# VHH binders against q9lxz3: the designs that were tried, part 48

Target 1, 367 residues: q9lxz3
Amino acid sequence: MVTRRRSKKKKKTKRKKQSSKEKEKYQTFINLPCDLLQLVISRLPLKDNIRASAVCKTWHEACVSLRVIHTSPWLIYFSKTDDSYELYDPSMQKNCNLHFPELSGFRVCYSKDGWLLMYNPNSYQLLFFNPFTRDCVPMPTLWMAYDQRMAFSCAPTSTSCLLFTVTSVTWNYITIKTYFANAKEWKTSVFKNRLQRNFNTFEQIVFSNGVFYCLTNTGCLALFDPSLNYWNVLPGRPPKRPGSNGCFMTEHQGEIFLIYMYRHMNPTVLKLDLTSFEWAERKTLGGLTIYASALSSESRAEQQKQSGIWNCLCLSVFHGFKRTCIYYKVDEESEVCFKWKKQNPYENIWIMPPLNLIDLPLFDHRI
Below, E stands for the ipSAE of ESMFold2; O stands for the ipSAE of OpenDDE; V2 stands for 0.75 times the mean of E and O plus 0.25 times the DockQ between their complexes.

## First folded at step 25 (VHH; framework vhh_7z1x_3)

Design r6 (at its last look DockQ between E and O 0.31; V2 from the best seeds 0.00; counts 0 for: pae E 14.5 > 2)
Fold by OpenDDE, look of step 25:
Structure r6 (fold): chain B 367 residues (1-367), chain A 122 residues (1-122)
Amino acid sequence: as target 1 above (367 residues)
Amino acid sequence: QVQLVETGGGLVQPGGSLRLSCTASGFTFSSYYMNWVRQAPGKGLEWLSGIYGEGGRTSYAKSVKGRFTISRDNAKNTLYLQMNSLQPDDTAVYFCARESGTWGSEYEFDYWGQGTQVTVSS
C-alpha cells in the first residue's frame, strides 16, 4: 500500500512589489494659485518678469498683469505759437512733437490718469482730452478766471469721474462747482467762507479717497467732500512759502504731500497727518518720485529704474531752447539748482502715459 | 511804497566783523523771502544769502558760508547780515533785495535797497 505522498507544490505567490513609483509630484509652479503666482511675479525685476512670461499662458497673463510698467510720467510742453505739443519722456530722455489742431485756443487746466482737462477761454468750452488716443469728452461750458484751478477725480471714462472747481471766493461765501461725468449741468454749491481773509486763491487741488483737498496761496488747506456736499477749512497750516518759489501738492495712496521749492534751498517735503490735519516735515520722500508741475503733480513709488530717476523731486526746466527736467534728491545733499524758476502754470504739465506705449502711433519708428 | 534801506556798512580791517541791517517798509515783511546781494568793483552781482519770512530758513553762497549769518526780526521789519572774518575780497556794495512773490515778474528780485558800502582794508 504505497502511500503516494502528494507533494504540495507551494505556489510561490510572487508578491509583485508594486514599486510605488512615488510620483514625484513635480510641484510644477504652473499650478500655483493665481494670487501666489502674482505675489511671486511681483517681486521679479522686469527682465525676469519678461522671462517668466514665456513660461506658459498663465504665467504670461500674470506677468503682464503685474508688469505695472511703472511708466514714468511724461512732461507735456504747450507751445504758445503753433498749437504744438512737445512730449518729453524723462526716463528715456526723448522728445516727441505732437499737433492737435482740435485744441487750438485751449489751455491746460489739469492732468490725471492720462487725461488732460482743457479749457478754451474764448468759447468757455471744457473738454477732457487724451493726447495718446486723441479722444475728446466734452462737458458743459464754464467761465473760468485765469488763475482758477480745476481738478478731476479720475479718468472721464469712469462714471465716477467728478470735476471740481472753486468759482468764487468772496468775503462771506465760497462757490463750488462740480460736474459728474455725463451730467447735463454743473452743480453749484455755496458755503460760508471760513478762510482767513488774506486774499486767498487756490493754487493746488488734489483728489484723495473721495475728497478734494484745496491748498490756498497762504497755506490754508480746505477739503470738499462731494458725497456729503461738505466744505471745511482744516486747522493745520504748512509753513508759509516764498511767493516766488514752487509749491506742489500731490497724492499717493491716500497720503497727501506738499513740496516747497525754496530758492537756493533744498525742497521741503511735508506730509499731511489725516488724523490731526497737521503737516509734518519729512526728511525723505520715502521712495517716492514726485513729478511736479504747477497745475498737477504725479507721484510714483519707483524701484531703482535704470534711468536713475527714483526717490526724487522731478521738475520741468527751460534751459535756453531746451526743455528738460531737473531732479532733486530730497534725502541727499544734492546741489540745489539755482536756475530753477517758477514757470507759467499753463506751459507744461505732467501726464501719465498709457501702459501700452508700443501701440501708440506716436512712436512711429519710421523716422 | 515798498522801501528797503541798508545800513551798517563801513571800513573794517581784515579779520574784522560788521553787521548790516536792512529796514523794510511798505509791505508785509514777514511774507517775503529776503536776500543779501553784493557787487564788488568791476564785478557782477553776487548772491550771498537768503532767508524766508516765517521759520527762519536760511541759505548761503559757498563764498560766505560759515562766515556770514543772515537773520531777520519781523517785528522790526529788519533784515540782518552778520559778517565775520571779513577779507579784502569782501569789499563791495551790499544790497538788500526782496524776492518777487507774484507770477509774471521777469525779475528774481522786485525791490532793492540803495546799498551800503563795505570796505575791508588794512
Scores: ipSAE 0.014, ipTM 0.309, lowest interface PAE 8.4, mean pLDDT 81
Fold by ESMFold2, look of step 25:
Structure r6 (fold): chain B 367 residues (1-367), chain A 122 residues (1-122)
Amino acid sequence: as target 1 above (367 residues)
Amino acid sequence: QVQLVETGGGLVQPGGSLRLSCTASGFTFSSYYMNWVRQAPGKGLEWLSGIYGEGGRTSYAKSVKGRFTISRDNAKNTLYLQMNSLQPDDTAVYFCARESGTWGSEYEFDYWGQGTQVTVSS
């Protein structure tokens, strides 16, 4: 049964009346015994915990003490034809459509620390973009090939931020370009090519422990140490052929993980031994969740399955008329090879949202 | 010149077993993922199983897992499919297929055998 009510209310009086009812509701809760207050607060999701913390000092202290701070990464989908962007939070299974006209003509290069590195192949413009704040930090122009990778060491708000790319690989030489802080121009460095094959492209770049690790399409791992201006090819090779259906590489607390995807085989997960530089196959992720995307990946250590996402490989899929994710647990047999196919590398990327999402007005759809 | 030649097909009773072989030549057999695919009468291609070149990893379609076993002998350049508990709906032409070695290729398998007929009936 539908009940229709009509009342003549001015916009000003409606806002006053709504605010007064909310204040009265919170005042009713203020006298709860401590044990009951903690029970109520412990059941709140982060969004509601933050709102409840504004009620009074007693509630603020209780909410902060029980607050869950860690959030999962989000997946960004890029439209090929316009300036629309789709953010997906797999932990809450929510989508948000956004429009970033400042990124018209740009493609993604890398994601780290809540920032995207974006490149326009027509103008050779390069910029950092934070989709949560819409902050934009332009970089000097640089020509890049279509499949050329570029990475950065940390957020561009840090004076330690360093950009890195391999601009050419010839029989005799490798040319590297770096850009540090507010330098005037790109620094070019040339090194002897120590790769044993005629043609190598770099498929993955991660920054860890002060150096860039670069994986080739042939499974060779190279290292660039910017503090020493040093380049070398490391001795270890994965024990498996490079993945026929793509690969992902990520860092977690100084450890390097490599995942090879195959068309009709379960993925292979490898961990780099930082002493020997040999790869060891892993049968478990050890509680680690890897959010995999072609250009860069995110990792997260989960203590419990509060979000339902832990100890797995999280992969983007397009299913019917919507985009979503699938999960592959390495220590369980899975048919992920039938559910996931290699995608255009510029279609999506994982990004870590800021811890306090409630202060960002674009994500408060309920209120 | 890449060649894949299947043998071992034939007529078998329901519940019976059959072993298919695929002899490979013209390439470094141990370097490639090898696969079995079938086509039942009036139906499309169905991938069944694959095996990595060093023999360590195998994968199976759900329809055949537990009944079929893929294996290889790299010294003989031969791929095998042991098929147990065969049923009439396993009647098909069975193909040996090499997985493409070209990254980003539009083709999942680049070379196929001629196929061998398996018929499950009285």
Scores: ipSAE 0.000, ipTM 0.240, lowest interface PAE 14.5, mean pLDDT 76
ESMFold2 (binder alone), look of step 25: mean pLDDT 84; pTM 0.858

